# VHH binders against Pentatricopeptide repeat-containing protein At3g56030, mitochondrial, part 24

Target 1, 310 residues: Pentatricopeptide repeat-containing protein At3g56030, mitochondrial, of Arabidopsis thaliana (Mouse-ear cress) (q9ly43)
Amino acid sequence: STVNPNPTASPGRRTCVEFDNLIFKAGSSGDFEAVRRLLNSRVVNACFNTTATFKFLTNTDSYSSSLEDLRRILPQTDAGYTRKHSYETLIARLCKLGRIDDALVLINDMAIGEFGLSTCVFHPILNTLTKKNRIEEAWRVVELMRSHAIPVDVTSYNYFLTSHCYDGDVAEASRVLRKMEEEEEGVMSPDTRTYDALVLGACKSGRVEAAMAILRRMEEEGLSVLYATHAHVIGEMVESGYYALSVEFVMAYAGKDKRLDEENLGSLASKLIKRKRFKEAKMVLKEMSVRGLRMGDALREFHEKNVLQS
Short names: E, the ipSAE of ESMFold2; O, the ipSAE of OpenDDE; V2, 0.75 times the mean of E and O plus 0.25 times the DockQ between their complexes.

## First folded at step 10 (VHH; framework vhh_7ocj_1)

Design z2 (from v5 with S56R; at its last look DockQ between E and O 0.54; V2 from the best seeds 0.00; counts 0 for: pae O 3.0 > 2)
Fold by ESMFold2, look of step 10:
Structure z2 (fold): chain B 310 residues (1-310), chain A 122 residues (1-122)
Amino acid sequence: as target 1 above (310 residues)
Amino acid sequence: QVQLVESGGGLVQAGGSLRLSCAASGFTFSSYAMGWYRQAPGKQRELVAAITSGGRTRYGDFVKGRFTISRGNAKNTVYLQMNSLSVEDTAVYYCAASPEEWLKYIGGFDYWGQGTQVTVSS
């Protein structure tokens, strides 16, 4: 095996990868006291937990007891940031494993121990539940948040909004928007994810003009446009047969973000070719060439044979 | 599909009254904001009145207390009572609708009726 000769004797700081590897070895071998020490030590070495930190915890048969060992040692980590972030990272890992009930046990552990429950600890639970369309369970988690006097933030509402908008459920999306507007102090501002969800919802209900209006409003509010937001509009235009309008749309937004332009024009060209809309596709590819935008191999081949050679 | 059908337009003498109706279908009426717009020849469409799902109203500056918007949620209908009409009120009047919570994101109304002509004679 390749064994580090003596990492504590070496000058300098360990890397985040080194800490994750050491934690993996310690957790895999059952040395949870070493896991505790490494969780403390990594923060002193300016190394924050990663998605790999608790990777030794899996759903395989023999390792369900690893959670119980982690539950024993996490309260013994350094108070404050170290312990809070260790719980957050473990909760996120459990959500990735689909172990929502176990994540909720850790929520309760944090509450009993007064380890700094906050809204962000609940985010991976809400995200996972809403993505799996377990909306009723997600609202029960919101009630749990309220029982701990933890505020529901815009990010939390966005998980619900995105799920309802993905389903094209305008009525439920509207109810979430109303709840967001009713929040105490009136300081809950819609953000980029809020607008993205609404563009998706307009697209899923077949309203291209509403989706474009929301996108324009998003830019007027100074919010960064997500690539997925433009993709929803382009996709709906093509699905609805608005081929000429789709070309006008990508041209109107071209010139502000070269990577976005590559995604928008490239994706549109590919969709137009698939639909055999070659006139429109040639216009898009000509514009990509004029603007120096990258094309994938298939688009470059089409462009060379049908635009440059024709 | 969403449909908005206006009625109640016609010819009226200056100083008279008309009541416009807009029958709505294809959506949950009680959760939508509703409105009336008008467009005179050669002019842009302008807001006459709007009403939220909860009954809050707003009016264009030119209304000056003469018009009243109301809604009958049981009948899926929005109304515009127009009093003290003048020749300047001659226009095509349009019914409009959008999901209420979406209005600030859309920047206005998304669905429109075909319009009903109102003509005010001196």
Scores: ipSAE 0.394, ipTM 0.694, lowest interface PAE 2.3, mean pLDDT 86
Fold by OpenDDE, look of step 10:
Structure z2 (fold): chain B 310 residues (1-310), chain A 122 residues (1-122)
Amino acid sequence: as target 1 above (310 residues)
Amino acid sequence: QVQLVESGGGLVQAGGSLRLSCAASGFTFSSYAMGWYRQAPGKQRELVAAITSGGRTRYGDFVKGRFTISRGNAKNTVYLQMNSLSVEDTAVYYCAASPEEWLKYIGGFDYWGQGTQVTVSS
């Protein structure tokens, strides 16, 4: 799906990709003054995509020196949004590199400099730590947030919840939920990702019925369901040998979102074929055909060979 | 792995008493809601009693004060004292467990024991 470039980019403005490339060249050559200027300019030019901004920073011999230079020039960026955004972007990059300690150093820089430290600045750190199952360290980061009078939000808790649910540890997941409820600053309400994690937990613990119940609750509450949430359920149903039920499931949710239908039915068909459940697979593929849903190449081939010639 | 092991079932005469026990392992007992269910032949499984981690209790309508659920946190055990038993109480009794917070979101018990037979003779 070609992300439609935001049509409003005036013909003369550099794209985000162009800025990232320029920053890459500057950073790679050690021209950090140029990096600083480019960081300022990208914001002025409404470039907010920062996925590749600091891609020149890698786990190489030049890492330490580059980081030092970045720490030197970031405070010199334009005050306000630009500076804050630059720190956030770099922190995210450091997290991707697994350099959590260095990310925390930047947090400290932001705190000392009063550069707009906020909850979102910690998200990449928490996400990375929880994904790596470094749960205790993640909690220490939460304490750090609190020490700076930064509120812990639902997103932060969802990282913990997701981690435990992924492991199928319902007890620990429940503990996280309890902590969410005990948060003093406002009634923390679970969001779509919270429920996604719970569905995941139910599935990973072999409780498909519970997963279904959670989905029903989401619907009742008017919450949007993520594609991933359905994927968890479909995956667990097939893994557990609930083939007929899986077909019923995807059929029950079909008709509301074509993209979701393509994903759900396509995924299910593929999984069924892998399990040599051809009867059920054919049923799903027939339904895809009837609905005019796009099939991947492998499924198309299977459909042609086994359904259309039958 | 979560384990729930029921004991204390058996044959008893009408008007008699039994005390069921469920030994729990594999989870933090103090944070779980516990329950007893029963299933008679040809009937649906029904709630007998439930107790939250905080000690709040709920009973099935048929209990009418005859049964008492209690927690032994030190032994990770839940108990069901059954008094004034009748032939209608004959069933397989199941111990159940769920994190209390989990129940809030999904509405049902997640872990089950194998069950213990209770037979009440006339």
Scores: ipSAE 0.048, ipTM 0.494, lowest interface PAE 3.0, mean pLDDT 90
ESMFold2 (binder alone), look of step 10: mean pLDDT 84; pTM 0.865

Design z3 (from v5 with S56Y; at its last look DockQ between E and O 0.03; V2 from the best seeds 0.00; counts 0 for: pae O 8.6 > 2, placed apart)
Fold by ESMFold2, look of step 10:
Parts: structure tokens; sequence; C-alpha cells
Structure z3 (fold): chain B 310 residues (1-310), chain A 122 residues (1-122)
């Protein structure tokens, strides 16, 4: 039972994976006293809870389903970090399972027990609600946070902002931005995720030029733009018929990462060919060739037939 | 669809005055920042004046107190009162708009009018 699969691990210490596996076995078999002991002992072994810690909790209707037993034993874990982190990890697991009402029951348990309720335990609840477009419900969670004097942070607002921006809802996104600026007389600073949401929102509302301007402001502010954000802009430019601008965009950002350039220029060329925008596609393929960027077989064949032989 | 229509331009003698208007539609006017830009032939567009939804104003350095931007939210209109005009003020004047909360992220205005010509003769 006790074979160590990682021979480089310190002989006197369990790994975080080993603790998660033991907790999984104990929880699956209904041994919640063992779960309690393992939650306590992993901390002294410099191992902390992970997204796998409560994987034995699922959405099955079998009796080995465990929430009420976890609610019984978690108050009995060691006070301080161990207990707080166990609640945080379980709340995140419940949110991943879509069990928001249960997550809120645990919020109440933490509040009544005075177990260190803080902003971070609310993040997965807000994220889940906003992704499911349960916006009014998410704002009620913000009201709950305020009722406990728990600050609403940039990350919390970014969940709302991303949801509205995904929908292209400029008015609601603007309202979130206003609330962010009003927080504690403007001590809240927007971050990379704020800008990424606004780029998406500009794209979804058909405002490609605004999306480009926001990207330029990110560079001026020294913020790194995520690859996924660039891909959204490229896709929206092609969908909106901004073919020449899409070529200019990838050229403006090319030269920083060869692998990223291969994916961005290659993807754009493929989308342009699919739309029969062969003039623009040829420009992209010529640039890929000049820069020594790798092409897939279909792009290489198109390039040889339509660019090199003309 | 956002639409900005300038009016009030024309020919004026040096030292004279003009009042430009920009009628706005297609958005909640009171929540947008508004502005005026100008562009003389062969020159880059430059900020003349901007006004936030709350009435905070900013002017280009060359204005030197001669121009005043204002907004009439009941009429969805932004105005530029231009006094003490000189030949250097000859340009096409453009109305601009942007959702106010997005301004610092965009770094400027994302909607533009077609422009109105102002010509100052000596």
Amino acid sequence: as target 1 above (310 residues)
Amino acid sequence: QVQLVESGGGLVQAGGSLRLSCAASGFTFSSYAMGWYRQAPGKQRELVAAITSGGYTRYGDFVKGRFTISRGNAKNTVYLQMNSLSVEDTAVYYCAASPEEWLKYIGGFDYWGQGTQVTVSS
C-alpha cells in the first residue's frame, strides 16, 4: 500500500499527490475521521490542499457522497491555516461541481465559526455565477461580501466585466468599470485581465479599432497581452471583414516569439484562404517565408503554387 | 449605430466668433465623453477640447482660453464656442465620442464625425 512511486522524494516526507490519494481513498470509503487527520497532517509535511484534494466528492446520488460528513469534520480540523484552507478548497470544489447553494452554506459555516472568511473564498463562486450568466445572483453574492465587510477586489470585478464583454454589452461593462473606479476612492488598479476583458468586449461589439487602441495602451502601460487575446482580435477582424487590418495587426506584433508568430500568421493565412481572400493570404505567406516561419502542408502548397510561382 | 453630425462651421473674419454644434445619436449621450479635434491641411489631427459626462474639461495648448466646450444633455449635443479666431484656427473640426469609462483604456475617442470646415480670413 505504501510503495513510494517517486524515488527522488525525501524518504521521511509524503508528497502532496500521496496525501491527495490517501484523502481520496479515505473519503471514498466513508472514513471521514481519516480525512480529518490527513488534512491536519499534510500541513506539517509542507503539503497543502490542491484541486485534487476533494475529488472524491462528486455529483453522484450514492451514499458515499460526502458533503454533510465534510461539514461535520472540517470544524474539527486544526485551527488557523489548515481549517481555513480546507474550507476554501472545498468551496472551490463545490463551485466546480456547480453546487453554488452548497458553497454558500459553507460560506455561512465559516462566518458563524469565525474561520477566516476572506475575498478569495468568494472568487470561485463569482466566477461560476458570471460564466453561467447568473449576473443578478452574482451581485447578491457581492452584497453578501459587503455585509461581512469583505472587500471586493479587481479579480471579483473582472469576472463581471468578462461576462458582459463576452456578450458585447458595452453599457453593462461600462457600469462595472464605474463601480471599480468608485471602490475606496479609486485605490483599485485595473490589471491585465481587466484590459483583456475590454479587448474582448470591443471585438464582440464590432469595435475592432477600439480593440487595437486598447492593445496599444496595454503596451504603453507595460502589460503583457495574452496569446488568447490576440487570437480573439484576429478572429474578429476576419469575421468582420477587416482583412487588410488583420494582416497589419499580425505584422505589428510579429517578431517577439517565433512559435507564436507561426501560430498567428498561419492561423490568419488559413482563415483568409477559407474566405477566398487570396491577395491578403499571399501577403501573410510571403512574410512567413521571409521570417523563416514553419508552414503546415496545406499552407506550403498554397504558397508554392500562388506566391513563389507567380 | 453611433452618429455624430457637426454644424456651425463656415467663413469668419479674424477676431470673430463661431459656435460649433455636434448632434449625437445611437448611444446614451450623458454617459459618453465628448470632444472636438481639428485638422489643418497637411497637419495631424489635434485635440481642441474634451468634456466628460461630469463636466470636466480639457483644452489643447493652442486654445489659450479662447474656446469653451459645453454639452447640452437634453439635446444630445456638444458645443464648441470659438472666440478671438485667427487664421491659424482654419481647419476641419471633428466631433468625437467614446464611452467615458473606456477612455483611459482606448487612449482617446473611437467615434468620429465627418467634420465641419472653419475658415478664418484676415
Scores: ipSAE 0.270, ipTM 0.638, lowest interface PAE 3.7, mean pLDDT 85
Fold by OpenDDE, look of step 10:
Structure z3 (fold): chain B 310 residues (1-310), chain A 122 residues (1-122)
Amino acid sequence: as target 1 above (310 residues)
Amino acid sequence: QVQLVESGGGLVQAGGSLRLSCAASGFTFSSYAMGWYRQAPGKQRELVAAITSGGYTRYGDFVKGRFTISRGNAKNTVYLQMNSLSVEDTAVYYCAASPEEWLKYIGGFDYWGQGTQVTVSS
């Protein structure tokens, strides 16, 4: 992934990609002192993209030794933002590797060292656990947060909510919502992700009307709607055989965002084709054409064969 | 103009069966969701069954497998086969149609028939 060079990089400053490459080389060679220096330098150089920072850490034979070395050097990074950010980045990497226990070890390191433990540090862990349907463990992490006097934010709850909603478990989703309400009254407000999850839950439970109601509420409240939110609705409509209605839906929301239109109409067309609903698919593709929306290759081929030649 | 005409209602003994029909006209039948509702005296109108243009069905909780909704697209007709009828099923049954509006299928159909009386005697 070509990390776009930081447009604000002064001439002569290393890019984030360059730093990541250097860190990769250093980490791969076992030069963790160099890693430490580079972690410090990247912050000084305003390189904050950390997606690839610890890519050298993989589930290989060297994993344990590398982690140990990282745990040794991270406390030696510059205090404040650099150190905290480095821990967060590594925790995120560990979560990606499925090393949740090791991530929790780093949490403990941060706690003991007072290295700026905050709510956001736990997000990758909660996200990973909930995605893996390790719900009880995720709640233990929430308790851990509380034990450190770290507030549990809406994002944290959203992970749980999303997980249950994805499973179509409305009862459990409701439980999560209640817990959210039990937090400091009036302080925790549902956000776009919260509503997204609810829409998802409604869809997964076969309640497309509820999904639409939630979507309307979002709009009324002036909340931005995620592409995924529309996708949930489109998916449910098609799965429930609301073919004409799905077309109506995407048309109703079309014209505001070209990218959204491309995603919605394209996705719908694909789904309709897959279900051999060619009439509706053609309608959608015609609309895409009229609007000048980009079609994927498969859709383009279908359009050429079935719409333009007809 | 959209028209929905119900038929097949009447008096039946408990345990009996009825088949309701609704002839639809004035719209593209194949693009509409169709449904049956019922309203008993003193009760709210409730969904009995619905069927999408794609043939997917939904039933009220009280149906418990006793009723079957189906479409005859060639005849622009929706059917409700009701088996194992009970006294509690006594109501006016209404045919309903939803235009191509996503909000109408589950919560509120726009078009309604005049209704047909179904009476189940003990």
Scores: ipSAE 0.014, ipTM 0.263, lowest interface PAE 8.6, mean pLDDT 89
ESMFold2 (binder alone), look of step 10: mean pLDDT 84; pTM 0.862

Design z4 (from v5 with T28I; at its last look DockQ between E and O 0.42; V2 from the best seeds 0.00; counts 0 for: pae E 2.7 > 2)
Fold by OpenDDE, look of step 10:
Structure z4 (fold): chain B 310 residues (1-310), chain A 122 residues (1-122)
Amino acid sequence: as target 1 above (310 residues)
Amino acid sequence: QVQLVESGGGLVQAGGSLRLSCAASGFIFSSYAMGWYRQAPGKQRELVAAITSGGSTRYGDFVKGRFTISRGNAKNTVYLQMNSLSVEDTAVYYCAASPEEWLKYIGGFDYWGQGTQVTVSS
């Protein structure tokens, strides 16, 4: 009787979403032992998307208790990647909740426990603080990093740079650039995000031509240009009344990336319509049509009414 | 607030000399590049001279050694010594400033004075 070993159905690899849902249920019910087990299991199952992992933690009456329980069970997760990743994920969640002080408490937990504290663990904190224009606090976090012998990377500086550039504060942006240059640990070189911030800064300071020059430099250096970078330029051109120039700009960069073209031309057309620049808007929409670019519903309607019936 | 206040302009005879001054305030002077531009009637604004925070200088092609830009760090002032002036040098002269690091990446000056009139008579 050859007992055909029933191929034990490899427990169907739970999706990241399934794990997140299970963690949500466990966390919401106060079963933190289950949370611990699930955190271990998700890594074993190669689920690395953690955007919703700690979604059950909210700014409610149970927040403090839940955080305490999490702080208790996280050290008990599997050592190495799982534990570190769990801390990082929770820190990110706390930052989203605006609980920066609690995030810093977890940093301390990681430091004390030697749970793999690294530069990337601080990114959500720095990002959140700089976005909230809490610049001095962000610098204190940088000092904290240094105190733990953690290098400050270009991403960390980019958060500051972006914040100042968004405000049009050229002087402060320059200070950040200087600090980047003075950084002793390795040759810190500007990356795509650095240049994006600079383009933003140029735009916010009313220097569209400078923004364009930076963009050209990025291209010359072989750096990938972000959609956002083009968006800064388009936005500032329209705001400043450079309508013809904006059309020229999007046309000049068209043809290389269909998605970018859809984004750039679509955005420009919408902005032009909003400004009652219908002549220029029609030009852009015609070009979209010729290129077979997807139009949003509003643009399509405008195109049908004003371009096709004309 | 960044302020640039030009002085020293006026009427001078051809072959004469003027010294322009620009008093700067509202920023860390030592970390800024400074410059002089001029704009004649009907012409575009053009660079006369620039000086970096480190003291490196550049001049417009028309200067031909006649002008010298310098920094007075103790007084947060930039100077333009103009010698051998000609009628063609008649223009409004503008002081300009920009963070040094900013110029490295973006180029051009960000802050401008109100300008001072320089008139050279034949």
Scores: ipSAE 0.119, ipTM 0.565, lowest interface PAE 2.3, mean pLDDT 91
Fold by ESMFold2, look of step 10:
Structure z4 (fold): chain B 310 residues (1-310), chain A 122 residues (1-122)
Amino acid sequence: as target 1 above (310 residues)
Amino acid sequence: QVQLVESGGGLVQAGGSLRLSCAASGFIFSSYAMGWYRQAPGKQRELVAAITSGGSTRYGDFVKGRFTISRGNAKNTVYLQMNSLSVEDTAVYYCAASPEEWLKYIGGFDYWGQGTQVTVSS
């Protein structure tokens, strides 16, 4: 006879994936009363909406009969968290589909219904607009926030900062920083994403020393650095010819996260080899080997031929 | 793109005076903080003076009231008036600039001029 281990989970309880799958089936078949019931019941079962909850919406056009049905049933969901989170999740989905005007219609629905607008429902709208370089429209959304007495937060400003910094636009990034400083609700504290945006902006404007200085300030503030931010700095150092400094950089930040170390040191070694900086590449590969960091095939071949044989 | 060009350096006798100028281009001058640094041979670069976009000034401890930083926003130029010079002031003097809003994140200036030599005799 076969012995199975007993599960410790609560068998029979629906999961967030199960609720999302049921909502997908109901929404796809046009059963929006079922969608309403499932949105209510998932919260009772300690299961909250996810990025998959409204995945049955796939049309990128500004009109969809499914949207009108959702606009009808959302006010009928349980008041409080359930309704507010359902609007937030739907707005985020519409932004992912590029349907910003439809997301703004839902903002207006929440305002008319007095369903508790807050700063966080605007975040996906601002993020989408700034990523698409629709900056003037994004500032109009900020004015809409102000018209509802909704405060603009650091996260909102970070979307603008990141967009300008990605373009290397130091002047516009500086203007956003001034606006952040001028917020009268209280001192607005920069966060990790603020610093990451500024490192990106320094890199995109070709200023390696400024990027390094900002990273040192992040460390002094106890803030961690995103992988993408490290990658931009490494790329800029090599492109600008700071080969020895690039090695010092990855060594100074190595040892905290093995997977990040593998990516950073590996990427640097590959870039150095491509530019025929073999002395510096050998130093990076020796360190990867000493630390037990995984190498890709090309790096391993280079290491075996040029480091272990040297 | 950004250019900082120093002038006004040279040889002066101890106790004498010099006025350094730094012509700036490639950015909105009135929105930038400006500064002067110096580096003697074999020494670390050190702050001489800084001036904010709003006109507030700061000086290195060794200045002791002898130097004055000022800015002419209409001329896109920052100045360093240096009085009562001594042999210890001999150094290359560098103009520096950054947008004021970035200074606290960088912890210093990120644009630099090529420098002008100041040599104080005796």
Scores: ipSAE 0.385, ipTM 0.704, lowest interface PAE 2.7, mean pLDDT 86
ESMFold2 (binder alone), look of step 10: mean pLDDT 85; pTM 0.869

Design z5 (from v5 with S31D; at its last look DockQ between E and O 0.58; V2 from the best seeds 0.00; counts 0 for: pae E 2.9 > 2)
Fold by OpenDDE, look of step 10:
Structure z5 (fold): chain B 310 residues (1-310), chain A 122 residues (1-122)
Amino acid sequence: as target 1 above (310 residues)
Amino acid sequence: QVQLVESGGGLVQAGGSLRLSCAASGFTFSDYAMGWYRQAPGKQRELVAAITSGGSTRYGDFVKGRFTISRGNAKNTVYLQMNSLSVEDTAVYYCAASPEEWLKYIGGFDYWGQGTQVTVSS
């Protein structure tokens, strides 16, 4: 992932990409004092994009030694935001590497050092575990959070919801929802991601009507709908052979957001074409044309050949 | 696959009683809320009774204490005891199921039986 330079960087200041490169060089050469200095400096220079900060840490022979060195120097970073953010960034990197146990070690380091342990620090761990369907381990992490008097937030629960819903296990999703409700009253409410997961669950379990009901509820509650949420419904409708319904669906939601319309109608058209549902595909493409929506190259070609020449 | 099979319907005289049963399969029964709906000819489907996994019950306004919903967890069955039946209770009765918390989001049950006819004669 190309680290985009911070557009707000003042002239003469190093970009986030430059800092990441410097940190990479320092880390790769084993100069962890330089890494420490650079971590401090990047925050001072308002470089907050940390996606590639610890890219030099890889699953290689030097992994263990590098991690040890990082654990040594991170406590020596500037107190407050810099230190906390550095830990969070490294934890995220470790999770990406699949090093969950090591991430948990850093959690312990933060706890002992009182380096600002918070709910968000656990998100990468929970996300990784639930994505890998390591659900029991994820719940142990939740218990760990509680043991440190850290509240479990809606985002944390959403990871579980998403995992179960992805599997089409609505019953398990329901259990998670119950747990959410059992949290301190008024503290936790479902958010857009919660509903996204539920729509996904409905779709994956072949319950498209339920998905639609959930979407209606989102609208009633004034919640923004993710592109992905519509995509779930469109995908399920097409997969289940509800071609006419899928067209009705995208048309019903069209007109509010041009980008969304392009995504929804374009995606649907592509899916319909793939399934040789050309009648419905042409309907969607005609609508795209009427609305002045951008078409991808493949769709444009299809439209020209099959709609405009007919 | 979720299956709900109703039984116990039939013809009964006004003032009589019926007990409907719904046998559930294809899911963990204890995690689901169960319900009974009815639909008379030309009318909309309406809630008769619902029961949570924990045993909390809800009844339609027309029930007025005449009907009782209950769960037989050992047999994965939900029951509807209907007493003091009237001609107005004539309808097709449907068993319904949903994961407990799911109902809050979808606004109704999403699994349905085929229904059983209840006819109350004057």
Scores: ipSAE 0.462, ipTM 0.758, lowest interface PAE 1.0, mean pLDDT 92
Fold by ESMFold2, look of step 10:
Structure z5 (fold): chain B 310 residues (1-310), chain A 122 residues (1-122)
Amino acid sequence: as target 1 above (310 residues)
Amino acid sequence: QVQLVESGGGLVQAGGSLRLSCAASGFTFSDYAMGWYRQAPGKQRELVAAITSGGSTRYGDFVKGRFTISRGNAKNTVYLQMNSLSVEDTAVYYCAASPEEWLKYIGGFDYWGQGTQVTVSS
């Protein structure tokens, strides 16, 4: 017999959900001193802010003064990571609410207080503006970044590039690429998101062969390909009449991620059925069955009627 | 709305010269790389010449110094001066364009003219 501590006797600690719930109650009732204390104590409990942390802040009149109270108490949170992350989380919340001017007020608060303003604080603002096609405003935010001596990074440029490529605006995408190349050596290089945007742009311009070349380059550099990237390529292959090639493509990239495979093969089968390419659709559905991949109800019905019964 | 309009083709004797022009509109000309391609009957389309916005040029191996690509940025026009023509140069010549930085990643030009016939008799 030896000493064996009882691990079940260890005291429990608050969870991230419990902290978010407490902050929601405190913020909703106007107890912002409690909000401040909870923001500090959750970090001690290894519970960092989530997308739910500031959900009590909304666009209703009952919460119209809440931002001013948050602006008062956030400087009073523990210095360092706790305070910086609280600002980042609140800025992201304001962007989700569409309150970009308020997010920029917080940027100024961080600059005046010297609370560690950095590039990542601007990312939610740039993401929101580019997704809403407010490109000129997004470039003005880049100018604001430069005015604070904040470097513009690959992630920042990728928001612009993705927006232009989604619209098929290859001229504007090319201008963004030029700006990226003009940045200092060693600060800026294409990453996974850059290549995803380029694949999207190639697909939107009907350049399936170019999209495939970019995907090969991504693999050669060890970069992972996302579901959205594969979905764009599959869609363009079917739109361009490359039905047999689309089956070959999805098979070549299948086997790495079961959920990705379910979505890619399922999407392809559905698109082929819509085009009345039943031979190709049956091949895809048979492969899904062989690999043990889940099918949606419509695909399962088609498979049972046309593959299992034939 | 991108438009490429070739001109200057026609019939010429072997050893003769032609100057092709391609008028470009619907885009910022100085942002685009320009090129000339040709296609003879039954053959694949092949690069004749390409020129970057900064004036750097590239030529197909068969050119052998006989052709010169140039661009007039003030006139939004790309040119192909063709000298010492032979019967083997008979083809439809196409103007091509793409945004320059985009082309580096995508390969192959995005926009094409309708082509102009060049026929070399001997």
Scores: ipSAE 0.389, ipTM 0.760, lowest interface PAE 2.9, mean pLDDT 85
ESMFold2 (binder alone), look of step 10: mean pLDDT 85; pTM 0.864

